VHH binders against PRELI domain-containing protein 2 (PRELID2). Designs and how they scored, part 2

Target 1, 189 residues: PRELI domain-containing protein 2 (PRELID2), of Homo sapiens (Human) (q8n945)
Amino acid sequence: MGVSVDVHQVYKYPFEQVVASFLRKYPNPMDKNVISVKIMEEKRDESTGVIYRKRIAICQNVVPEILRKSLSTLVILCWKKVSILKVPNIQLEEESWLNPRERNMAIRSHCLTWTQYASMKEESVFRESMENPNWTEFIQRGRISITGVGFLNCVLETFASTFLRQGAQKGIRIMEMLLKEQCGAPLAE

## First folded at step 4 (VHH; framework vhh_ozoralizumab_d1)

Design B33A (from B0 with G33A)
Fold by ESMFold2-Fast, scan of step 4:
Structure B33A (fold): chain B 189 residues (1-189), chain A 126 residues (1-126)
Amino acid sequence: as target 1 above (189 residues)
Amino acid sequence: EVQLVESGGGLVQPGGSLRLSCAASGFTFSSYAMYWVRQAPGKGLEWVSEISYSGSSTKYPDSVKGRFTISRDNAKNTLYLQMNSLRPEDTAVYYCARETPEYWFSLLEGTSFDYRGQGTLVTVSS
């Protein structure tokens, strides 16, 4: 079985400000793991006004860094014996659907690297909060499943969980910093 | 041909006021949400305010909320920004922008949105 992480966050800022901050998130000095981003496809649906974007991101493989911070010698030794997973960079495909009329944005990303041995998928939604139209609800779900490496499947999935949780928390901190930097204090009403 | 022509900028002392205007032509002004955005020297574009197509809804970032007021006159195809209690950090070129997909994408890429005007310079100094 795979590993899943769910995030539910309310940003006390209007949808338009949150989306603008998200779109300017990269490059960012707090997240040096993203090396490059290339736009592959962009289009607008005339009837709905939805804006679709497909991007390919090249990111530094952070698995060696995560394992280095691990206190488990066994995990580190096992990783060193699995050469197929020792790539310098990973490729992520991101698709987004921005609906300015309905004030929501859906994002789907998945890893293009290691597809024979691993599945990594992430779905995110920014939407106008039901509690307050000046707030933005953010929901994110990440899933990692590892197969085809035998005895290491469970071990690697344990550390994939750490990777997903750390990534989610880092993303939230970056967004909070950008919103405060550009938009000032959060809206309390 | 879509045209947006900004005016009303100038030199003003801290604590002063200015009203910016944007004359729109070449499209059905009343059908589009409108924005004011600004670019300070050496910095990127910053969203300043938004107004719905009817004028019934407005939005501001905290940096200008309570000091700036966006409004529109659909009969005259004109957008306005009333700026009060101006601060040195408000010094920037101010652009009028029409609702466009490019607005959202340009922030990530560091490219300008489709502002279609030349902008109007606001300088706040003593």
Scores: ipSAE 0.000, ipTM 0.095, lowest interface PAE 16.0, mean pLDDT 73

Design B33D (from B0 with G33D)
Fold by ESMFold2-Fast, scan of step 4:
Structure B33D (fold): chain B 189 residues (1-189), chain A 126 residues (1-126)
Amino acid sequence: as target 1 above (189 residues)
Amino acid sequence: EVQLVESGGGLVQPGGSLRLSCAASGFTFSSYDMYWVRQAPGKGLEWVSEISYSGSSTKYPDSVKGRFTISRDNAKNTLYLQMNSLRPEDTAVYYCARETPEYWFSLLEGTSFDYRGQGTLVTVSS
């Protein structure tokens, strides 16, 4: 039916610092490997203060590289058997709802590439921690479902779950390091 | 606060070799994938090489594959680029860059970078 990876992390930093670190990013252009990010829509709700933003990113297809790193001949053979996975670029859509007044932010991301065969989605929430108002709770769920490749569906989804899990763990580690660099030491209890 | 200081550039003849170094400070060097990127006169940034945080994985574009070797010494917080068989088209300012994670999906990790150094000039000319 698909695979899911759930992340629950508490960053010992105020909401505003965590969100600022998350939003502060400009991809550098790379020769023949251009990453393009376009803001499609941005609105502010005057009554609630919520800022809605929609972005579309065009990224290099990294599946071949991930398969190489897996060191699995079976994973590579499965990818080669499925021509639909051999696109040059992946298109991703991100929607975010930032509420500075209530100190929460929701993010929904999904892959626009392969939509007729697969669904790749992430949903994330940053919010003020109930344990300490100077801490930020981060909850994320990534999900991959493959529906257009019957006999290979569960095999491909099993491999996809490994990639999602390893990536999520690395992302948490890097976010901790960015917060430490940009905001200093984590706040005490 | 984050500092990357590149060195080792200079003037070299075609076919020559240079070794670039990058001294990192202000962050936990061993926790980040690192990159070398370059910018030739009048051109945009070009990715040259990448190395995983542990040093176990390296990647190169076809333009430098087989000629350039990236390495790191986590104990010394130093990144290296060994450049062999240099060509006039390798003339550029070379920057050491730290991984900056893309905040989209796990699959996009390592596709973004940020350079914080001044760069070191490499000129390949007779």
Scores: ipSAE 0.000, ipTM 0.161, lowest interface PAE 10.9, mean pLDDT 72

Design B33H (from B0 with G33H)
Fold by ESMFold2-Fast, scan of step 4:
Structure B33H (fold): chain B 189 residues (1-189), chain A 126 residues (1-126)
Amino acid sequence: as target 1 above (189 residues)
Amino acid sequence: EVQLVESGGGLVQPGGSLRLSCAASGFTFSSYHMYWVRQAPGKGLEWVSEISYSGSSTKYPDSVKGRFTISRDNAKNTLYLQMNSLRPEDTAVYYCARETPEYWFSLLEGTSFDYRGQGTLVTVSS
């Protein structure tokens, strides 16, 4: 049993500005759930020019609060029965490969804290838009795999889909806010 | 503003040889996996060769393996296809294509491509 959510967004800003905003995205007052982000590793491949970064983000585990606000008996049961809901914070590992020459950046993220019943992974790409070289295309695919849950699968799948979609939308809104504040108005046509 | 311009096509007799070239511009050629694809009259697109960004890895379908050789010159932003022992069934319009950068993780193992331009006609007859 797995759930995947795809997101496709165009930022009307040059690639370099979008990447810079992404790397400065957290911590942010708009999203208090992200507590800290630490760069663990950074290196440049001299032959290709690709810059590899590994970051670890520590985030408040908001899953229990989201589920607790539901009046569904099955959702409440899910909240009490799975280990991922008992931890105060979650850790996300992010790896990125920035290619300044090709004007693209790939990002892979996964949850380090969830080790029982569920795993979460995201792949994202920022690239020069095919419509306009001064715009940046963002494509993201998030996946949650659920195992060992039995009759709770349908409840967790609905939650997982909502969680991934809301997370992606919040991320996009934060990026748009940063781009406007740091880089000015979006580029027209 | 990506441009791929194919050249080198022409009329050749069975058993002959031909070398196609593709001039690339508007992107960093050395960072992309490249393909040659062809379309015979009344048929769909057929993949005929691929090459990694460094040139260290090449692949061919059985229909052309041993007869065609793909190569690249990253300093000149040019892709080549050396075609030997040509057969009437090799008659087609040949296109060069760039890998589509949908996911970075798949660029090293990419099988997707951008299909561009008018191509170059290769006719093997008589």
Scores: ipSAE 0.000, ipTM 0.108, lowest interface PAE 12.0, mean pLDDT 72

Design B33K (from B0 with G33K)
Fold by ESMFold2-Fast, scan of step 4:
Parts: C-alpha cells; sequence; structure tokens
Structure B33K (fold): chain B 189 residues (1-189), chain A 126 residues (1-126)
C-alpha cells in the first residue's frame, strides 16, 4: 500500500521571485532539519535556455520525533526494535528543470535512504498563473510506499500520511516567509 | 480517490461538431487548472486545451484554435470541450487531465502518462 498528498497553492508573487526563494541555499531558520545541500550536476540547454540541476540534500531523520509525539506506545515500542529506521540522517535527491522563457519549473525528489524498504517521492511544478501573470501557481504531489519493514508496514504508512501533509505545509510556510522577507507584500489584483 | 470520467465521443463526419464532457470527483475541482489532451493512433500525447481554475483564462495550440472551446462548470465539477469544424486529423482518444506533476513530466518527456479515465474516442470519417 501507499499514501499520497496533493498540494496546490497560488503565490501572489512573480515567478522569478518565487523560484529565487525556492532555490535559496539552506540552511533555513524555519527548517533546521536540512543539514546540507550539494549541487551534483548542472547543465544549460543553449537552444531553449532550460537549466537542469541535480542536488543531494542531507536531512536529519525526524521519524523518531514524529513517532515520539504519537500517543501509541505500541508503535513506539515496535519502532525501537527496527534498527534500520534509526539512521541519523536521510538523503534526498532532487532534480529540477527551470524554464525561464516559459516561466515554469518542474522538480522531482526522491529519498535515497531506505530504498530497499520504502519509496518516498515528491513532484512539484511552479508556473506563471493563468489568472494573473504576476502570480505563481504551485502544484505538488508527495508519495510514500513502505513494504520492507515487516509488521510495521501499515503502521508506518499511517504516520507517513501525517508526515507528508506536515512537510508540505511547512514548505509552504517557509516559502511564504521567504517571499515576504525578500520581496515585500504579495501582489493583489 | 481522484476520478475523471470522459464522455461524448463518437463517429462524426468532417466539418461536424461534438461536445465532450468530463465528470470529476474525489478532489476540489474548482482549485485545479484542467486540460484536454489527446492521443492519435500510433502517436504520443498532444495538448489540446487548458483552462484556469476560475475559467477566466483559456489556451489552445494553433491546430485547434478557433475550432475548439474549453469550458468548465465548477458547481457541477464538470469540464467540457466543444469541438467544431472537425477534421480527420482530430481522430484520437481524448482525455481530461488535472494539473499535476505527472501531467507536466509526461509533456516534458514526451511520454504517455497514467490517467484516471479510459478517455473518449473521437473518430472523424472522411
Amino acid sequence: as target 1 above (189 residues)
Amino acid sequence: EVQLVESGGGLVQPGGSLRLSCAASGFTFSSYKMYWVRQAPGKGLEWVSEISYSGSSTKYPDSVKGRFTISRDNAKNTLYLQMNSLRPEDTAVYYCARETPEYWFSLLEGTSFDYRGQGTLVTVSS
């Protein structure tokens, strides 16, 4: 089984400002779980102007914290027996395609940690809003599937849904904070 | 679960008209930009039309501009495509699609994407 969460948001800021805020290097005060980000590959298509980037992010493993906040003693006790979930950090691979001419950007991320036990993927698009060219639309899907941790598969997928929703909302809050701090008040129609 | 159910396809003579409908369920329809895409026999996916979440903005490729009109009824969670002056080249399976990363990646990579509906077949005979 798997869990997925869809997000779509309109940022009332121009595309270039939204993308610049997104590409801002970490760490960020609102997300101390991101330890480092390294650019592994970058290339530019000279005919289209599309910029491809591949980044590796190292993040603190927050699974212990989210499970600890659960009221389920059973889940916590079972988790303590599964050593593979106690890694200190997780690694994420991110690929992005930025098209400055068409004013859109596609991003896909996946977790490199636990690949033998879980699939954790996120796909996102930023694009110029059709309602107002000074606004930016954001569409994102996160998906988590867990198979290889035995008796914890269904239990972890239940918490994965909450984790995925909270992560998405945290990302939106960080972006709104960065946009407000860097670009001022949102543009109204 | 997200579902998109297309209807209204059929056999029509060149110069004829058809109206396609797409019934959406399982998500907040009024919050998403919607598309019509088509796949002709032996070809990849082709974008046909797009409409903003409010319905105030629409876009079309030159191949259908002036002949096709996309519209939506957010109260009924329904997307429409009015097709006029149909040509044999319009023969395809037509799919409605919600804006998602999968939709964008399928367009960027030129590959078929996974869709919720079975599509609706439009055949323009000559």
Scores: ipSAE 0.147, ipTM 0.587, lowest interface PAE 5.1, mean pLDDT 77

Design B33Q (from B0 with G33Q)
Fold by ESMFold2-Fast, scan of step 4:
Structure B33Q (fold): chain B 189 residues (1-189), chain A 126 residues (1-126)
Amino acid sequence: as target 1 above (189 residues)
Amino acid sequence: EVQLVESGGGLVQPGGSLRLSCAASGFTFSSYQMYWVRQAPGKGLEWVSEISYSGSSTKYPDSVKGRFTISRDNAKNTLYLQMNSLRPEDTAVYYCARETPEYWFSLLEGTSFDYRGQGTLVTVSS
């Protein structure tokens, strides 16, 4: 079984500002967990103007600390028994397609570290809002699927669901803060 | 070495005011969102205020909104909390706290804050 979270947000800022703020998220001074980011591929389609970029990020593994702070006995017991959660770093792969002419951007991310045991994927779209060309629509779906059977699977799936929900809220909050600090007040009308 | 040192607490009468300060060192202060949290005697931690990087955005719970003001001076690596119209229920140890760095994968996040100072006591009584 797997868990997912869906996000649909309208940022009252022009597409170019939202995309610029998003691209500045990594690397950025608010995220000290990112150790390195490497651009693996970058291509521009001459006919469409679409910019494709593939990046790999290496991040500090904060999962053990988060689980340690959990008050759930079942989650704590599971954490103590699963050595895989104690890897030093997490490796993430991101692919993006930026279309500056049509004012949209698609992003696909997935975790490379735990692929034998879990699938962690995120798909995002930024596009010009149909309500107002100075606003940007953001749609995101995150999915975590854990393979296996029995006790561990149920406990980890429950934790993943809670963690996924909290992560989505945090990401939106940070984007709103960056937009206000870098671009000023939102465009209401 | 990351350090957060609070000061400015004391005894005040109901309706009085106090200004708390937090001196930060050992990290790039301007790169972190900062918080004030408090713990009343025999109770758990309660979030009191938060402030963005530049100081342009602030948030408060309803219990202190309109009475407390958070601010920061990035040049001096200092966080402030101006407390007005103090009530007996504001009696607590007040802590300065630093934001936990966000995990890049947006589906995963850190805790609200990863470092907290030793605290400063505020007592509101007659």
Scores: ipSAE 0.000, ipTM 0.144, lowest interface PAE 13.7, mean pLDDT 72

Design B33T (from B0 with G33T)
Fold by ESMFold2-Fast, scan of step 4:
Structure B33T (fold): chain B 189 residues (1-189), chain A 126 residues (1-126)
Amino acid sequence: as target 1 above (189 residues)
Amino acid sequence: EVQLVESGGGLVQPGGSLRLSCAASGFTFSSYTMYWVRQAPGKGLEWVSEISYSGSSTKYPDSVKGRFTISRDNAKNTLYLQMNSLRPEDTAVYYCARETPEYWFSLLEGTSFDYRGQGTLVTVSS
């Protein structure tokens, strides 16, 4: 079975400021789980001006911590069955398409770790808000699909849901802090 | 055509002051974070100062913090760097640089930026 999380956030800052904050380097002091980010590929489409970027992020594996803190009762029964989750780091591939002329950016991410057991995908869009051109709309959908394991699916789905929710909330918090640090107070109506 | 033109460099004695200017044209200046970067003879590029789009936030490395002040005039499309208490190690070509949101922009990480001016030479010697 699969789980998904949908996010719709408005940042009260112009598109250019939001994108610049998003593209700033890691690790971020507020997100110690992102260890490094490497740019693998960059291209500019000469006709449209669209910038394509591919990045690889290396993140701390927080699944063991989530197991210990969130599912203490079930972990005793299932810990030997979840050893496949004990990797030191998780690798994420991110592709982005920035259109500075139309003031929008599409991002697609997927997990390179655990591909044999799970599919973890995220699609995001930053765009000029329809409510106010000085605001930026952020829409994101995260999905995790688990590939077969019988009655352990409920345990894995709980981990997947927690991972997606924590990731989304942490991302929003980090962006808000970076925007406030870089650009000052949000631009009110 | 995007253009950045630096001015204000020259020869100055240790402890002296200089004010650099950068005239920007060909883009919406008020929409970009701007930087001053420098390159000493035989060295790589070094980030000197950063100012946000609105001018409300500024950042400096420890090497110039308290001595240099970055500012901007968005109505005049001009960036400034006020340099006080200059030292021989501040001798460098100083460049006005524009952030591009299309890249992972970090001068200290060795990443590229789309546009940099021709530079203005600052020499600090007795």
Scores: ipSAE 0.000, ipTM 0.108, lowest interface PAE 14.8, mean pLDDT 71

Design B33W (from B0 with G33W)
Fold by ESMFold2-Fast, scan of step 4:
Structure B33W (fold): chain B 189 residues (1-189), chain A 126 residues (1-126)
Amino acid sequence: as target 1 above (189 residues)
Amino acid sequence: EVQLVESGGGLVQPGGSLRLSCAASGFTFSSYWMYWVRQAPGKGLEWVSEISYSGSSTKYPDSVKGRFTISRDNAKNTLYLQMNSLRPEDTAVYYCARETPEYWFSLLEGTSFDYRGQGTLVTVSS
């Protein structure tokens, strides 16, 4: 039992600009849920040029707020009975592999805070678009797995799906804003 | 292919001002963050300023903050450094540099560069 959301976006900007904007994305006034991001490890492979980076992000747990906006009093009354709803902040571990020579970047994120009842994972790729070398393709899969909460599983999965979709759309909006601010107009064919 | 040509250096008295220019060619100038870096006699390279693709974001070390201003004109493929309140310790060869994609994300971000020009000498002396 789980929920997944797939994102496939083409940014009409060169790979280097998109990746730089992504790594400089936070902190951002459009997303107050991200409190801090710290680099924990950084290594470069001298033979391939691949840069490995591990970051820890601290984010506000917005699941309680999403549930609160619903009209279901039963869900609201039970929200504190599930451990994922009691955590004030969530910690995300992000690993990335940037290959500047091949103009691609793989990213893997997972939640360190959620366990037992829920897990959250994201896998993403930025790569040079095959349609235009001045464009960047972004592919992402986010998944939330919910277990061990009985009859609430379906309700929580519904809100997890909403959370993932809203998060993906906010991420796209923030990236478009940063790219336009820092890089100007998108590159036409 | 890639070429960066600095100009505008010279001899100036302490407290004076100079404006440096860098003419870029052989690459899509508007697709790169750009730097000014300098090298004083007998010393290593020191980062002076950086500017984003559109010019909306700039950063400076404390040694020049409030005195130097970086800007760019993407239509003219030109980078500028306005230097005010110059001090003898600002004496150096100033280089225009293109950010290296390889090091954009290092812990020393803001000091990494791929290409640099020949440099222009700035001497601050009475």
Scores: ipSAE 0.000, ipTM 0.134, lowest interface PAE 14.3, mean pLDDT 72

Design B3D (from B0 with E99D)
Fold by ESMFold2-Fast, scan of step 4:
Structure B3D (fold): chain B 189 residues (1-189), chain A 126 residues (1-126)
Amino acid sequence: as target 1 above (189 residues)
Amino acid sequence: EVQLVESGGGLVQPGGSLRLSCAASGFTFSSYGMYWVRQAPGKGLEWVSEISYSGSSTKYPDSVKGRFTISRDNAKNTLYLQMNSLRPEDTAVYYCARDTPEYWFSLLEGTSFDYRGQGTLVTVSS
């Protein structure tokens, strides 16, 4: 069970520009669901040059709005009966390992909200493209698994799928807009 | 679903050659970078080679550089590893893997990782 979404994207921009845009991604008018992002921990390994960051994001709970926009009466009725999903905000913890020497960055995020009922995790990598050193590859997997809600699991998985796909597409659009705005046109082959 | 099936392993004498193949299905093969990884008896996983999605770029660790060649045929959804000048220390089960975040985290943190293939045994001995 559970739902996963995989992303593979090539940004035709140098690694340093893509990483800088990613770190500056929020706050953003295209994604008003992210309320704040705060750096909790940051350290550098002197021997390797790897920079570790831990950030906490506070996001608006969009589940009520997504379900509200559903055309299904069953979905609306299920929402009214599932109080566990009615928290105002969602907290996400993000850990990143930036390796400037090897031009790669790994990111792991997980949801701190609803941990007894659901797991929401995302793993991502930005790296210098092997095809062209001025391009950056982005590979991501988002996963949501729902437990402890019994017979509603299959219904909630349907919405988890929609949520992950919409989130992935919005993230890609935001990155493309930031890169174009801040770095100019993409670099050709 | 995603399937990777390795083949071409066997018994070979030191100094010999083998060509491994990996047949991929269930995903757009030409969109992903690919890896060869091996596990020797009683040891952890070791990265052996990687190739870009188009096949234009390859990478090798020093332990196999100059002896092994990775290649791919995107029309046939097949990945290859040509192994020359084989040594007893090359004895291992060889796995084919798709480029995913899980592999990068394993390489970055120095832990063993999940792979998609079943593996093919290569034994280098007299």
Scores: ipSAE 0.252, ipTM 0.637, lowest interface PAE 3.5, mean pLDDT 78

Design B3Q (from B0 with E99Q)
Fold by ESMFold2-Fast, scan of step 4:
Structure B3Q (fold): chain B 189 residues (1-189), chain A 126 residues (1-126)
Amino acid sequence: as target 1 above (189 residues)
Amino acid sequence: EVQLVESGGGLVQPGGSLRLSCAASGFTFSSYGMYWVRQAPGKGLEWVSEISYSGSSTKYPDSVKGRFTISRDNAKNTLYLQMNSLRPEDTAVYYCARQTPEYWFSLLEGTSFDYRGQGTLVTVSS
């Protein structure tokens, strides 16, 4: 019924540098599946200093490619029976709340493309590390629940797990690359 | 099936000490920051102490700083709270709480933990 991936990473860089790298993350040559990212809404709360941002990401639908690389004829036949999964692109909505005064940032992402058949949700937090104020802690939770496609639920759930794990790992690698490129070597303890 | 089981509470005289323990199971204890929180009779939940996943960093509110010490043993999946110089104001039910994954949610909804145990009662009176 559902699959999940949990990530806990420490970036040995100050919060401000990590946030700047995150906001600059796309477009990126390491992730050609992300086609565009547009800021739809931005607000600042004057009393708290919190900056709210809503972004829409358009990503290449890689599900057909993943299924083509499958060794299972059954998986390919099942793909042909669910036309909604054949869309060219996937839309993701991202909301973020940046608190520069408290040095933390919360992020919530939802997939907009398959809402009747799947719930794809990701929540992340960047915060000043409790162990060292020059480090940044990153916690991310990805969840996919598949419902309403009948006998395909089991098949799709198998790929959802791989999709979440690979996405999380790729995201971390991109952030590490950007931090080294823009900010130099990680800070000592 | 996340389980947190507190123990070590009891009746103690002002100025006395107690050591609370929390046995954790059903999750990878060493991957989560942990809290001790308390609730005095007729009052809301109050944060008492926080410890990082590795145990190298701790945080306390001024009300208990210098008197309480949080620690953990990741090999035993156990959290501890050493309470010294106890005061009548420390009378409360003490809960062990898991910080992650709801630490991320606390920035959105104001909650910093997802699971807490049944609690252990600490009564400080003469």
Scores: ipSAE 0.006, ipTM 0.227, lowest interface PAE 9.9, mean pLDDT 75

Design B4 (from B0 with S106E)
Fold by ESMFold2-Fast, scan of step 4:
Formats: sequence, C-alpha cells, structure tokens
Structure B4 (fold): chain B 189 residues (1-189), chain A 126 residues (1-126)
Amino acid sequence: as target 1 above (189 residues)
Amino acid sequence: EVQLVESGGGLVQPGGSLRLSCAASGFTFSSYGMYWVRQAPGKGLEWVSEISYSGSSTKYPDSVKGRFTISRDNAKNTLYLQMNSLRPEDTAVYYCARETPEYWFELLEGTSFDYRGQGTLVTVSS
C-alpha cells in the first residue's frame, strides 16, 4: 500500500511573482534538508512560449534521524541492515512546464535514489485563481509507495505521511516568506 | 497541423520482435514528452511507455518492462518502440501520442494525451 497527501493553497500574489519565488525557493535557511538544486535542462517552445525545465535536487536523507528518535532497539537493528536507509542524501528530479501566456505551471517531481524499494512522486500546479486574477492557486499531490523492506514497511509508511505533510507545509511557509520579502504585503480581495 | 504517423506493425510469432516508428510533424517535437499507448480488440487504451522531451527519462508498466524499449531521435522528429519477446496478449493497435502539460494537471496517473496518430496494428499469433 502507498501513502498519498493532497494540498490546496491560495497565494494572494500574481502568478508571475509566485513562479519567480518558487524558482528561488531552494536552497533556503528555513529548510536545511535541501542541500542544492541544479538546472540540468531548459528549453522554450517558440510556438507556445512554454518553458520546460529539468532540475536535480540533493536532499538530506532524514529517515535515519527519525528512526534514531524512535529509540526502538529492533527498529534500529533492522535499519542497520537495510542499505536504502544508510544513504546520506536523496536525489529528486523535478520537471516543470511553465506557460506564461496562459499563466499556469505544471511540476512533476520524483525520487531517483530509492527506485529499488520505494517510489516518491509529487505533482503540482500553479495557476491564476478563478476568484481573483491577482491571486495564484497552488495544488499539490504527493505519493510514496514502499516495498521490499519487510516489517520496516509499516514504520516507513507512517513516516511517509508525516514527511509529505510537513514538507508541503514548510514549502508553503517558505513561499509566503519569500513573497512577503520580495513583493510586499499580500493583495486585498 | 499536428501529425503523428506510426509504422512498423505487422504479424509476428510469439517470441518475435518488432520495431515501431512514429514520424512527428507540425510542432516542435523536441519540446514534448511522448507516449506509446495501445488498444487491444474490445479493450480500453493501455499506457505502454513514456519518454521525456530530451530522452533522458523513460517509464514502463510491469506488463512490458524488460521487453519493450522506447527511444527518440529529436533531429529526425521520430519516436521508436522496440518490442521483444512478444506475446499473444500484446496484440493491439499501437499509437504514439504527444504529452500536453494540461493533462499532467488533470490525470496524474494514466494515458492522457492531446494528439495521437492513426495507429499501427501488431498481431502476435502463430
């Protein structure tokens, strides 16, 4: 079985400002788990104006930290025998399609590191809000599925739900901070 | 006008191989991800493979993983599907299809696409 978490947020800022802040989001002192982000590919479609970007993010593997805090001897022993939990960093691949003419952006992210035992996939959309054209709607769905680690599956699935929720909330807070810093107060209704 | 033209289908014995091609025109091929999808007689569409715009990322469902390989040649605006170890259950009309960012918004899992070709028939029987 996998874990899925959905997020829906409205940023009271124009689309262009929200996208610019998103592209500057990492690295950020509020999220030390993201070590680096590198642009691997970038292409613009001249007909539509759509901009494709592929980025690789390097993140701290926080699973060892969480297992250490559990204090269960059995869980700690199992962790030491599972190689996937020993990797220091996780690589995430992010693909984005920015449509500046229609004022929307689709983003797809997935984990490259855990392919053998786990998959992590995240899909996100920024679009102009239907209620106010000076606001930006953000919708995100994260999914984690875990197989091949035996009785650790239950422990990791419990963590996965919390990880996805906390990650999404931290991302929203970082975006709000950047928007306030760069663009001033949120726009009135 | 967007056009996708598949070729390479035919009759083949179980265990055989075929290579499908798709010639794209009317759009900037190198800017779009591409899919192969198929439809067996009396069945719905089934996703077979996908490839990113650059060719650096490919995906397959378990039903064809290890047997099929998707590739592309952006200089020739051509998409390929190498099919090995074919089985009777692979009998279907095969379509190449263009990814649209719009479908990533609405269909997070599945075979959604905005354009597809006329298809090429693959029949696996003895």
Scores: ipSAE 0.000, ipTM 0.117, lowest interface PAE 13.9, mean pLDDT 74

Design B57Y (from B0 with S57Y)
Fold by ESMFold2-Fast, scan of step 4:
Structure B57Y (fold): chain B 189 residues (1-189), chain A 126 residues (1-126)
Amino acid sequence: as target 1 above (189 residues)
Amino acid sequence: EVQLVESGGGLVQPGGSLRLSCAASGFTFSSYGMYWVRQAPGKGLEWVSEISYSGSYTKYPDSVKGRFTISRDNAKNTLYLQMNSLRPEDTAVYYCARETPEYWFSLLEGTSFDYRGQGTLVTVSS
């Protein structure tokens, strides 16, 4: 079984500013869990104008922090017996396809850590809003699928839900902060 | 074709003021961020100021912060630089420049632009 979170947001800023802010999102003081981001590949398609980019992010493993705040006896007992959760860092791979001509950008991210026990994937789209060409629509879906581990499933699903919800909320807050800092106030209706 | 035409340069005494203008044509001015960059005699290009496509965000290096103000009029396709408290060190050819899409992917190269004008000379001396 798996867990998913869906986000649909309208940023009252033009597509080009939102994309530029997204590309400058990390490293960021609001998200100290992201340690580094490295660009692995960049390519431009001459015929379509589409720009492909691959990045690898190294993030601090926040499972110990979440566990410490839970104070649940069950969660604490499961934690002590599940050494696979005690990695120092989590690695994420991100691929993006930016289409400046059609003013849209697709992003796919997946976790490279714990792949034998769980699949953690995220798909996002930024596109020009159909309501106002100076606004940007953002749609994101995060999914975590857990390989059957018996009695640990409920604990892993709780961690997965927390990761996706906290990640989505942090992402929105960071983007809003960057847009206000780099682009000023949102455009009026 | 893309054209950027600077004007407003000249000779000014230290402590004086000048306002530079840049007339843009051949592209959708309101869709691009813009820069002012300068080149002093015998030196490389130096970024002077930056403005977002909407004009809501501006950025300056410490060397001109508090003295220079960048602004734009999208209805007139014009970029401005108000320069106050000018110093001899501000003597340079000033260029209006358009941001490049490649700036979005290569933050390691600093300031990136694809077009600049012919420049306007600013001389600060007595």
Scores: ipSAE 0.000, ipTM 0.106, lowest interface PAE 16.2, mean pLDDT 72

